VHH binders against q6mzz7r34to333. Designs and how they scored, part 37

Target 1, 300 residues: q6mzz7r34to333
Amino acid sequence: TFKDETFPAADSSIGQKLLQEKRLSNVIWKRPQDLPGGPPHFILDDISRFDIQQGGAADCWFLAALGSLTQNPQYRQKILMVQSFSHQYAGIFRFRFWQCGQWVEVVIDDRLPVQGDKCLFVRPRHQNQEFWPCLLEKAYAKLLGSYSDLHYGFLEDALVDLTGGVITNIHLHSSPVDLVKAVKTATKAGSLITCATPSGPTDTAQAMENGLVSLHAYTVTGAEQIQYRRGWEEIISLWNPWGWGEAEWRGRWSDGSQEWEETCDPRKSQLHKKREDGEFWMSCQDFQQKFIAMFICSEI
Below, E stands for the ipSAE of ESMFold2; O stands for the ipSAE of OpenDDE; V2 stands for 0.75 times the mean of E and O plus 0.25 times the DockQ between their complexes.

## First folded at step 12 (VHH; framework vhh_h_nbbcii10_fgla)

Design z6 (at its last look DockQ between E and O 0.90; V2 from the best seeds 0.00; counts 0 for: germline match VH .421 < .438)
Fold by OpenDDE, look of step 12:
Structure z6 (fold): chain B 300 residues (1-300), chain A 126 residues (1-126)
Amino acid sequence: as target 1 above (300 residues)
Amino acid sequence: QVQLVESGGGLVQPGGSLRLSCAASGRTTYTFRSYTMGWFRQAPGQGLEAVAAITNTGGRTYYADSVKGRFTISRDNSKNTLYLQMNSLRAEDTAVYYCAAHPGYGTYYTDMYDYWGQGTLVTVSS
């Protein structure tokens, strides 16, 4: 099986900063087939943002972009290609990223850093043994230099690295924007959309009482005008790369909010999802207040 | 909420070097490490442009193409200070250099920065 000597199964690939910060010891590198949980899959059924679960790296900027990428079949195919743990498996995986005005191929082996048979970083969700997110994260780590280099990046870099597109940045506190129109237009065009919360008291992502995470990146997955009482409200859908219920909005239009019970909008059943999967709705008003930045990456 | 004070500017000959510093102070509820920091410059008769940016922990940096390989942005979070090492200076580097802070996740777009210093003049001339 293939071994990548340029990104070895060693501490250097993790990076000293992360090793020190997380006090990582006894890190073992294992191939997915050697992990418990059954046979591994590169992609199971289809690619979904819900396949992504953020791990030990503070790489929400990348994962948010990746989450958005999953909604674009053209881009995701470009990045992931067709690969398998069964057909012609050799422990080698290939990914593409946009660098210096061209697509660059990044080749990795499928050895992943683990502790106690658990991935240190991005891990398969729901123990479904789907590893495309883990491997793609590794490939991006290699591109950047190490897993440590995934910590606290620039939102626009991930978007461009995945698409080669052009960024439209929006300061949510300074620019009045028709969010519903902007998001709908962008999604129709196949654009990637991410957003970010402002910093809190610390330099780390911190879960807040309202269910949002400070200093954190999210994927914008949609926006709608919805009937509410005698009028209309504008709502926006976001996905947290953490991917669990504790990381979802708890205010108006959240999964368990009264607004969904009160609305008579015929699209309620389509829009309202009661899942603890990191995705939630919130009012555009609350979004503008609680978030600071939104980035739209469009194809040139 | 956040005050930024630049220093280190001055007159230098082409090919010379300068090191700019930016001292951050102000709001006690937010640490320096919670901000993305950047250097921006405005040359005479030109608009404001991004020079370099650095994430909260210094893990990632951005450089304008015009300064890549010559300028280095760094930060010391223990000192609440941002730095810009400028080497191989050129006449076209002449500008007022501004330190700026973004109270959120990493970005290097100028209009995303909310807090600005008064600037320090860098003049590169023979």
Scores: ipSAE 0.901, ipTM 0.946, lowest interface PAE 0.5, mean pLDDT 95
Fold by ESMFold2, look of step 12:
Structure z6 (fold): chain B 300 residues (1-300), chain A 126 residues (1-126)
Amino acid sequence: as target 1 above (300 residues)
Amino acid sequence: QVQLVESGGGLVQPGGSLRLSCAASGRTTYTFRSYTMGWFRQAPGQGLEAVAAITNTGGRTYYADSVKGRFTISRDNSKNTLYLQMNSLRAEDTAVYYCAAHPGYGTYYTDMYDYWGQGTLVTVSS
């Protein structure tokens, strides 16, 4: 099977910064068929943000953009192409990114860095051995130089590298914004929408008591006005690329909160899903106070 | 509320080099390494232009097309200092250069930066 000599299964592809900072040792590289969990899949059904689970690199800036991109189905063929672990499989995968005004193809082998039997970086979700997010992350690491080059990036770079689009930036603490209108307009246009929390007391992302993560990027997945207590509230939905089993917002409009029990809005069941998948609602007021930046990336 | 102080500006010949420094200090909510840092410039009568930016860990950098290949941004988190090495300077690089900080995830848009230094003048002229 194919072995990529230009981005080898070696420490150089991880990069010294992550090896030292995270104190990584005994990193081995395995192809997905050599991992536990049964036969691997590239894509199972269609792509979804719920296929993505962030791993050891602090690359939420990339994964949040990717999460938003999955809501726009035309990107599947452009970026992911038609690939599988079965038909004409040779251990080679390819992806496209926007670079310097053109789409550039990046070719990789499917050897992924692991510690034990777990992927060190992005991990497959749903126990179904679905590997497109792991392989796409590796391709982006190759494009940038190493997995260490994914470790803290610029929010706008991922949005542009995935779409070739134009960024509208919003400083949530200094810019007036009608969030429901902005999100609905961007969603109707097929734009990508991400946002970020401000820094915490350290230089790393940290889960907070309210369930948000500091110094972290999220996907904006929707916004609505909802009936509540003889009036209306504005709410916004977000997705955390950390994925299932991780902290979600615990304040107003969070999963299982009193606000969801009390609302009589007929869309209640469509909007509120009681499951740990990294997606949650919060009031737009709380969003504007707890987040610092929102980015909208629109195709030309 | 970080305080930023630039130094190293001055007069230089076209084709020359200059190194700007930005010392961070003062009353802050977070440590220097929690900030995304950037260099911005303003020529007389012009708006602010992003020159370069660097993530909190130094893992990624951004450069404007006009300076790519000529300028290098770096940071030393142990010294709370941001640097801009400027090589192959041109008359078009004449401007007041500002150090700035963003208390969040990486961005290079000017209006995302909350804390600004006083500026240091760089003049490229023979």
Scores: ipSAE 0.554, ipTM 0.813, lowest interface PAE 1.9, mean pLDDT 87
ESMFold2 (binder alone), look of step 12: mean pLDDT 80; pTM 0.825

Design z7 (at its last look DockQ between E and O 0.81; V2 from the best seeds 0.75)
Fold by OpenDDE, look of step 12:
Structure z7 (fold): chain B 300 residues (1-300), chain A 126 residues (1-126)
Amino acid sequence: as target 1 above (300 residues)
Amino acid sequence: QVQLVESGGGLVQPGGSLRLSCAASGFTTYTFRSYTMGWFRQAPGQGLEAVAVITNTGGRTYYADSVKGRFTISRDNSKNTLYLQMNSLRAEDTAVYYCAAHPGYGTYYTDMYDYWGQGTLVTVSS
């Protein structure tokens, strides 16, 4: 099986900063087939943002962009290509990223750093043994230099690296924006959309009482005008790369909010997804207040 | 409120070097490490442009193409200080240099920065 000597199964690929910060010792690298849980899959059924679960790297900026990428079949195919753990498997995987005005191929082996039997970083969700997120993260780490280089990056870089597109940045506190129109237009155009919360009282991402995480990046997955009482409200849908229910919005239009019970909008059943999967709705008003930045990456 | 104070500017000959510093203070709600920090500059008759930006932990940096290989941004979070080492200075580097802070995740877009210093003048002239 293939071994990548340019990004070896060694501490250097993780990076000293991350090793020290996380006090990681005796890191073991294993191929997916050597992990418990059954036979591995590159992609199971279809690509979904819900396949992504952030691990030990502070790379929400990348994962949020990746989450958005999953909504664009053209881009995700470009990056992930068709690969398998069964057909012509050789322990080698290939990914593409946009760099310096062109698509570049990044080749990796499928050895992943683990502690025990769990991946240190992005891990398969729901024990489905789907590894495309893990491998793609590794490939991006290699591109950047190490897993340490995934820590606290630039939101726009991830978007451009995945698309080669052009960024429209929006400071949510500086000027009014028609979010529903902007998001719908962008989504229709196949654009990627991410957003970020402002820093909190801590140096790191912190879960807040309202269910949001400070100093964190999210995927914008949609926006709608919804009937409420005698009028209309504007709501926006976000996805947290953490991908679990405790890290979801708890205010108006959250999964368990009264607004969903009260609305008579015929699209209620379509829009309201009461899942613990990191995705939630919130009012555009609350979004503008609680978030600081939104980035739209459009194809040139 | 967050305050940023630049220092280190001055007159230098082409090919010379300067080191700018930005002292940050006034953190009541946020720590220095919670901010993305950047250097921006405005030359006479020109608009404000990003020169160099560094993420919260210093893990990643951005440089304008015009300064790549010549300028180095760094930060000391223990001292609440941002630095810009400027080498091989050129006449076109003449500008007022501003330190700025973004209270959030990494970005290098100028209009995303909420806190600004008063600026320090850098003049590159023979």
Scores: ipSAE 0.886, ipTM 0.939, lowest interface PAE 0.5, mean pLDDT 95
Fold by ESMFold2, look of step 12:
Structure z7 (fold): chain B 300 residues (1-300), chain A 126 residues (1-126)
Amino acid sequence: as target 1 above (300 residues)
Amino acid sequence: QVQLVESGGGLVQPGGSLRLSCAASGFTTYTFRSYTMGWFRQAPGQGLEAVAVITNTGGRTYYADSVKGRFTISRDNSKNTLYLQMNSLRAEDTAVYYCAAHPGYGTYYTDMYDYWGQGTLVTVSS
């Protein structure tokens, strides 16, 4: 099986920042078939943002962009290609990223850093042995230099590295914006959309009492005008790359809130999914108050 | 209210060096380490250009292509100070240099920056 000499299964590929911060020594690297849970899959069913669960690197800036990308079939195929742990498998995987005006192929072996039986970084959802997110994260770490170089990157970089597109940036506190129109227009154009919360009282991402995470990037997944009581409200949907079982917004239009029980909009079953999968709705007013930045990355 | 004051500008010969400093004060709820910081410049008749940006903890940096390898951004969170070390200066580096702060995740787009200094002039001329 292939062993990548340029990004080896060694501490240099993790980087000192994360080794020190996590107090790691004697990190073990395993191929997915050597992990418990049965035979590994590159892609188990269909590609979805819900296959992604952020691990020990603070790379929400990358994973939020990836969450948006999973909704675009042409980018999914371009980056992930067709690969498997069975057909022509040799422990080698390939991904493409946009760099300096061209698509660059990044090749990795499939040895992943582990602690016990679990990946240190991105993990398969519910141990379903689906490994495309783990391997893509490793490829991006290789492109940037190490897993430590994923730690708190620049929001724009991930969007461009995944698409080759151009950024429209919106400061949510200083710019008037029609959020529903902006999100629907960008979605119709096939654009990626991410957003970010402002810093909290510390210099790291932290879950807050309202269920949002400070200093954190989210995927914008939709926006709608919804019938409510005798009028209309504008709502926006977001996905948290922390994934399943993690904190979600607790305010108006959150999962389990009274707004969903009270709306008579015929689309409510379609829009409201009562799952703790990291995806939630909030009012556009709350969004513009609680978030500081939105980025739209458009092809061309 | 956050206030930013640049210093260290002046006249320099081509090939010379300068070190710009930006002193930050006026914090209320957040501290200096909660801000992404950047240096931006404007040459006569030109728009604002991002020169270098550094994330809140100093872990990541951005540099414009025109300054890579010559300029180094750094920050000292204990002194609430941002720095720009400018080496191998060229005539085209002549500009007013501004310090700016963004209270969020790392970005190098100018309209994301909430707080700006008054600028310090750097002139590179023989």
Scores: ipSAE 0.567, ipTM 0.818, lowest interface PAE 1.9, mean pLDDT 87
ESMFold2 (binder alone), look of step 12: mean pLDDT 83; pTM 0.854

Design z8 (at its last look DockQ between E and O 0.90; V2 from the best seeds 0.77)
Fold by OpenDDE, look of step 12:
Structure z8 (fold): chain B 300 residues (1-300), chain A 126 residues (1-126)
Amino acid sequence: as target 1 above (300 residues)
Amino acid sequence: QVQLVESGGGLVQPGGSLRLSCAASGFTTYTFRSYTMGWFRQAPGQGLEAVAAITNTGGRTYYADSVKGRFTISRDNSKNTLYLQMNSLRAEDTAVYYCAAYPGYGTYYTDMYDYWGQGTLVTVSS
């Protein structure tokens, strides 16, 4: 099986900063087939943002962009290509990223850093043994230099690296914006959309009482005008790369909020997804207050 | 309120070097480590442009194409200080250089930054 000597199964590929910060010792590198849980899959059924679960790296800036990428078949195909753990498997995987005005191929082996039987970083969700997120993260780490280089980054870099597109940045506190129109237009155009919460007291992401995470990036997955009482409200849908229910919005239009019970909008059943999967709705008003930035990456 | 104070500007000949510093203070709700920091400049008659940016922990940096390989942005979070090492200075680098802070996840877009210093003048002339 293939071994990548340019990104070896060694501490150097993780990076000293991250090793020290996380006090990682005795890191073992294993191929997916050597992990418990059954046979591995590159992609199971289809690509979904819900396949992504953030691990030990503070790379939400990348994962949020990746989450958005999953909604664009053209881009995700460009990056992930068709690969398999069964057909013509050789322990080698290939990904593409946009760099310096062109698509570049990044080749990796499928050895992943683990403690025990768990991946240190992005890990398969729901024990489905789907590894495309893990491998793609590794490939991006290699591109940047190490897993440490994934630790805090620029939101626009991930978006451009995944698309080669042009960024439209929106400071949510500086000027009014028609979010529903902007998001719908962007989504229709196949654009990637991410957003970010403001920092907290520390340099780390922290879960807040309202269910949001400070110093964190999210995927914007949609926006709608919804009937509420005698009028209309504007709501926006976000996805947290953490991908679990405790890290979801708890205010108005959250999964368990009274607004969903009260609305008579015929699209209620379509829009309201009461899942613990990191995705939630919130009012555009709350979004503008609780978030600081939104980035739209459009194809040139 | 967060205050930023630049220093280190001055007159330098082409090919020379300068090191700018930005001292940050006044943190109440947020710490210096929670901010993305950046250097921006405005040349006479021109608009404000991003020069360099650095994430909260210093793990990632951004540089404008015009300064890549010549400028180095760094930070010391223990001292609440941002730095810009400028080497191989050119006449076109003449500008007022501003330190700025962004209380969020990393970005290097000028209009995203909320806190700004008063600026320090860098003049590159023979």
Scores: ipSAE 0.865, ipTM 0.928, lowest interface PAE 0.6, mean pLDDT 95
Fold by ESMFold2, look of step 12:
Structure z8 (fold): chain B 300 residues (1-300), chain A 126 residues (1-126)
Amino acid sequence: as target 1 above (300 residues)
Amino acid sequence: QVQLVESGGGLVQPGGSLRLSCAASGFTTYTFRSYTMGWFRQAPGQGLEAVAAITNTGGRTYYADSVKGRFTISRDNSKNTLYLQMNSLRAEDTAVYYCAAYPGYGTYYTDMYDYWGQGTLVTVSS
């Protein structure tokens, strides 16, 4: 099957920064059909942000933007196209990114870097069955030069590279913002919305006691005014690209919090999903205090 | 409080070179490595323009189109210092150059940066 000579299954495609910093050894490259878990799929069921789990590249800036984009079918179709591991399969996959004013096709083979039977970077959901996120991450790594070039990039670049859109940036500590209105307006317009926490006590992303991750990007997935006791509160929902099995916000309006038990809002069951999937609600007050930036990427 | 001090500005002829430095100090709970760093400039009577930015680890850089290929941003995290190597200087590069820092995931938009130096003047003339 196809072997990409320009982005080979070799250490050069991973890059020295990650090889040295993480002391990686015994890295091999396998196609999805050579991994356990049964027949591979490009897309299994409908795609969603919950198909994504960040791996070793510290590329939340890209994955958060991708999480927002998964709910926008015209960009998903533009980027992912129609591909499979069955019909006309030859080990070759294609993706599109916005570069220098035009959509550029990036071609890869489907050899993924692994350690044992486990993907080293983005990990497939459903025990090695769904591979579009792994392959898309590889394509973006090829576009930028290597997997090491995904490590701590610029938040704005991912939003533009996926859409060709225009960025509105908001410093959450500098001016008043009506978060519910801003998020609802942007969502109705089909805009992508991401946000980021400030740096923490260390120079790397770290889970904090409150369940947030420092130096980290999240997808903004919604905002609402919700009935609480005898008044109203504003809440915002976020998705952590670390994905399932990782820590979520533990404060007010978090999964399992008393606020969800006490609210009588008729939309309670629609808004609150008690799953460990990286998505959670928090009050807008806590959001504006704990986060530093929000980015809205709008179509021209 | 983080403090940034630029140096290395001056008068140069067109086609010449100059190297700017920015010394960072005043860290309490974080280190220089925790900051995205940028160079910005303001020519007389003009607005503030992003010149270059570099991520906290130094792995990614941004350059404005007007300086790409001529300027190089770099950082030495062991010395808490940011650099801008400016080659093939032109009259249009004349400006006050500012060092700036952002305590978060990489950005190159001016209005996101929290800490600013006082600037160093670069004049390119024959």
Scores: ipSAE 0.601, ipTM 0.830, lowest interface PAE 1.7, mean pLDDT 87
ESMFold2 (binder alone), look of step 12: mean pLDDT 83; pTM 0.848

## First folded at step 13 (VHH; framework vhh_h_nbbcii10_fgla)

Design q1 (at its last look DockQ between E and O 0.01; V2 from the best seeds 0.00; counts 0 for: pae O 4.5 > 2, placed apart)
Fold by OpenDDE, look of step 13:
Structure q1 (fold): chain B 300 residues (1-300), chain A 126 residues (1-126)
Amino acid sequence: as target 1 above (300 residues)
Amino acid sequence: QVQLVESGGGLVQPGGSLRLSCAASGFTTYTFRSYYMGWFRQAPGQGLEAVAAITNSGGRTYYADSVKGRFTISRDNSKNTLYLQMNSLRAEDTAVYYCAAHPGYGTYYTDMYDYWGQGTLVTVSS
């Protein structure tokens, strides 16, 4: 079975910063087949942003971009290749990233850092044993140098690393923008869309009372004009890489909000998803107030 | 050598039903269940059209708008076989139907499919 000596199953691959910050001890490295939960899968049923659950690395900037990538079959085809834990398995996985004007291949072994039987960083959702997110994160960590190097990066970098595209930065407080049109146009074009909240009182990401996380990156997954009472409202859909229900917006048009009960829009059943998966709607007005910037990455 | 062989096509009256099968050979047990499977069709004088797709485990299915509610795609991984149940057939469903396999990225793009069958003709006519 393949062992990557250039990114070994050692503390050096984690990085001293994370080891110290998280007070990590007794870190062991295990292959997916050695973890509980049944046989591992590289991809199970589909590639979805909902396969991603952020772990101990503060790499929301990468995971938000990754979440958006899952919506573009062309780009994800560049990043991912036909790989398996069963057919011709050798404990080796390959990914591609855009670097210095070209696609570069990153090769890793499938040993993942764990404490006990729990992955330290990205882990399979609901123990579905789907490991493409974990392995891709590891590959990106290797590219950058270590898992520590994933700590609070730039959304633009992740977007370009995953696509080789061009970034449009929309500052939400500087100029008026038709968000619904922009998002729909970008989505139709296959562009990746992410956004960021401003820093809070601390220099670290923290959950706020409104359900949002400060100093945090999100994926923009859609926008719509929706009927509300005798008028129309513009709403935007976001996904939190944390990937769980308590990390969702709690204001207007949130999953449990009164607005969804009051709307007579025929698309209500289609748009309103009561899932605890990190995805939620909010008004474009609230979005413009609570977020600082939106990044669109388009193909050259 | 992977081969996909379609069967079940034929002549049917409007409103009738057909069930297509696609037998996959050359796949290992692991390989077949790692691939998405899809059905495409090409009507005379028309381009290739995606009809339906199914994930590797069969947990998710996708359909073209033109066949939603009428066609059902399914698979039996133990038999390395893909199926397409076609109900309420219409004249516009007349086409050669192709079975195809791709690595499982959930797409209707033809260039993502690694393997294709030779096709089976379905004719819907009164």
Scores: ipSAE 0.022, ipTM 0.434, lowest interface PAE 4.5, mean pLDDT 91
Fold by ESMFold2, look of step 13:
Structure q1 (fold): chain B 300 residues (1-300), chain A 126 residues (1-126)
Amino acid sequence: as target 1 above (300 residues)
Amino acid sequence: QVQLVESGGGLVQPGGSLRLSCAASGFTTYTFRSYYMGWFRQAPGQGLEAVAAITNSGGRTYYADSVKGRFTISRDNSKNTLYLQMNSLRAEDTAVYYCAAHPGYGTYYTDMYDYWGQGTLVTVSS
């Protein structure tokens, strides 16, 4: 099986920043076949954002962009290609990223850094043993230099590296934006949409009492005008790349909130899925107050 | 309130070097270490243009094509200071240079920045 000499299964590929900050020791590199949980799959069903669960790198900026990208089959096929752990398997995986005006191929071996039996970074879905997100994260780490080079980046760069598109950026406290119109227009055009919270009381991302994470990037997954009482409210849906079982917004229009009980909108069941999968709705008013930036990446 | 103060500008001949500094103070809710920082410039009669930007940790940088390879942005989070090392200066680099800050995931677009210094003049002339 293939062993990548340019991005080896060694501490240099993790990088000193994460080794020092996390005080990592006893790190082993394993191929997916050597992990517990059953036979590995590259893609088991069609891909979705719910296959992604952020690990030990501070790379929500990349994973939020990836979450948005999973809705676009063109870019998914370009980036992921047809690969498996069975047909013609040799421990080699390939991905494409947009670099300097060109799609460039990044080749990796499938040795992933683990501590014990757990992946240190993006985790495979436990029930499905699905590895495309872990391997794609490794490929992006190789492109940038190391897993440590995933530690806080420019969200625009992730969007461009995945699409080759053009960024429209919106400062949510300075711009009178019609959020529902902007999100629906961008979604119809196949654009990627992400957003970010401002820093909190420390220089690290932290879950807040309201369920949002400070200094954190989210995928924007939809926006709607919804019937509420004698009128209409505007709501926006977001996905947290921390993934399953992680904090979600607890305010108005959150999962299980009184607003969902009170609305008579006929689309209620399509819009409100009560799960702790990292996806949630909030009012556009709260979004404009709690978030600082939104980024839309459109085809050229 | 947050204050940004640039220094290190002046007159330099073509091909010369300067190092700009930006001292940050007056933090209320946010620490300097959580801010994305940038350098922007404005020549007389021109709009603001991005020169360079740096992430909160210093791990990633952005440079405009016109300065790539000649300018280096850096930060010292222990001193709350941002730097711009400018080498191989050209006449077209003549401008007022501004330091700017954005809380959280920042960008290299001018209208995304919340705090601005008053600027320091760099003049490149023979």
Scores: ipSAE 0.579, ipTM 0.823, lowest interface PAE 2.0, mean pLDDT 86
ESMFold2 (binder alone), look of step 13: mean pLDDT 83; pTM 0.851

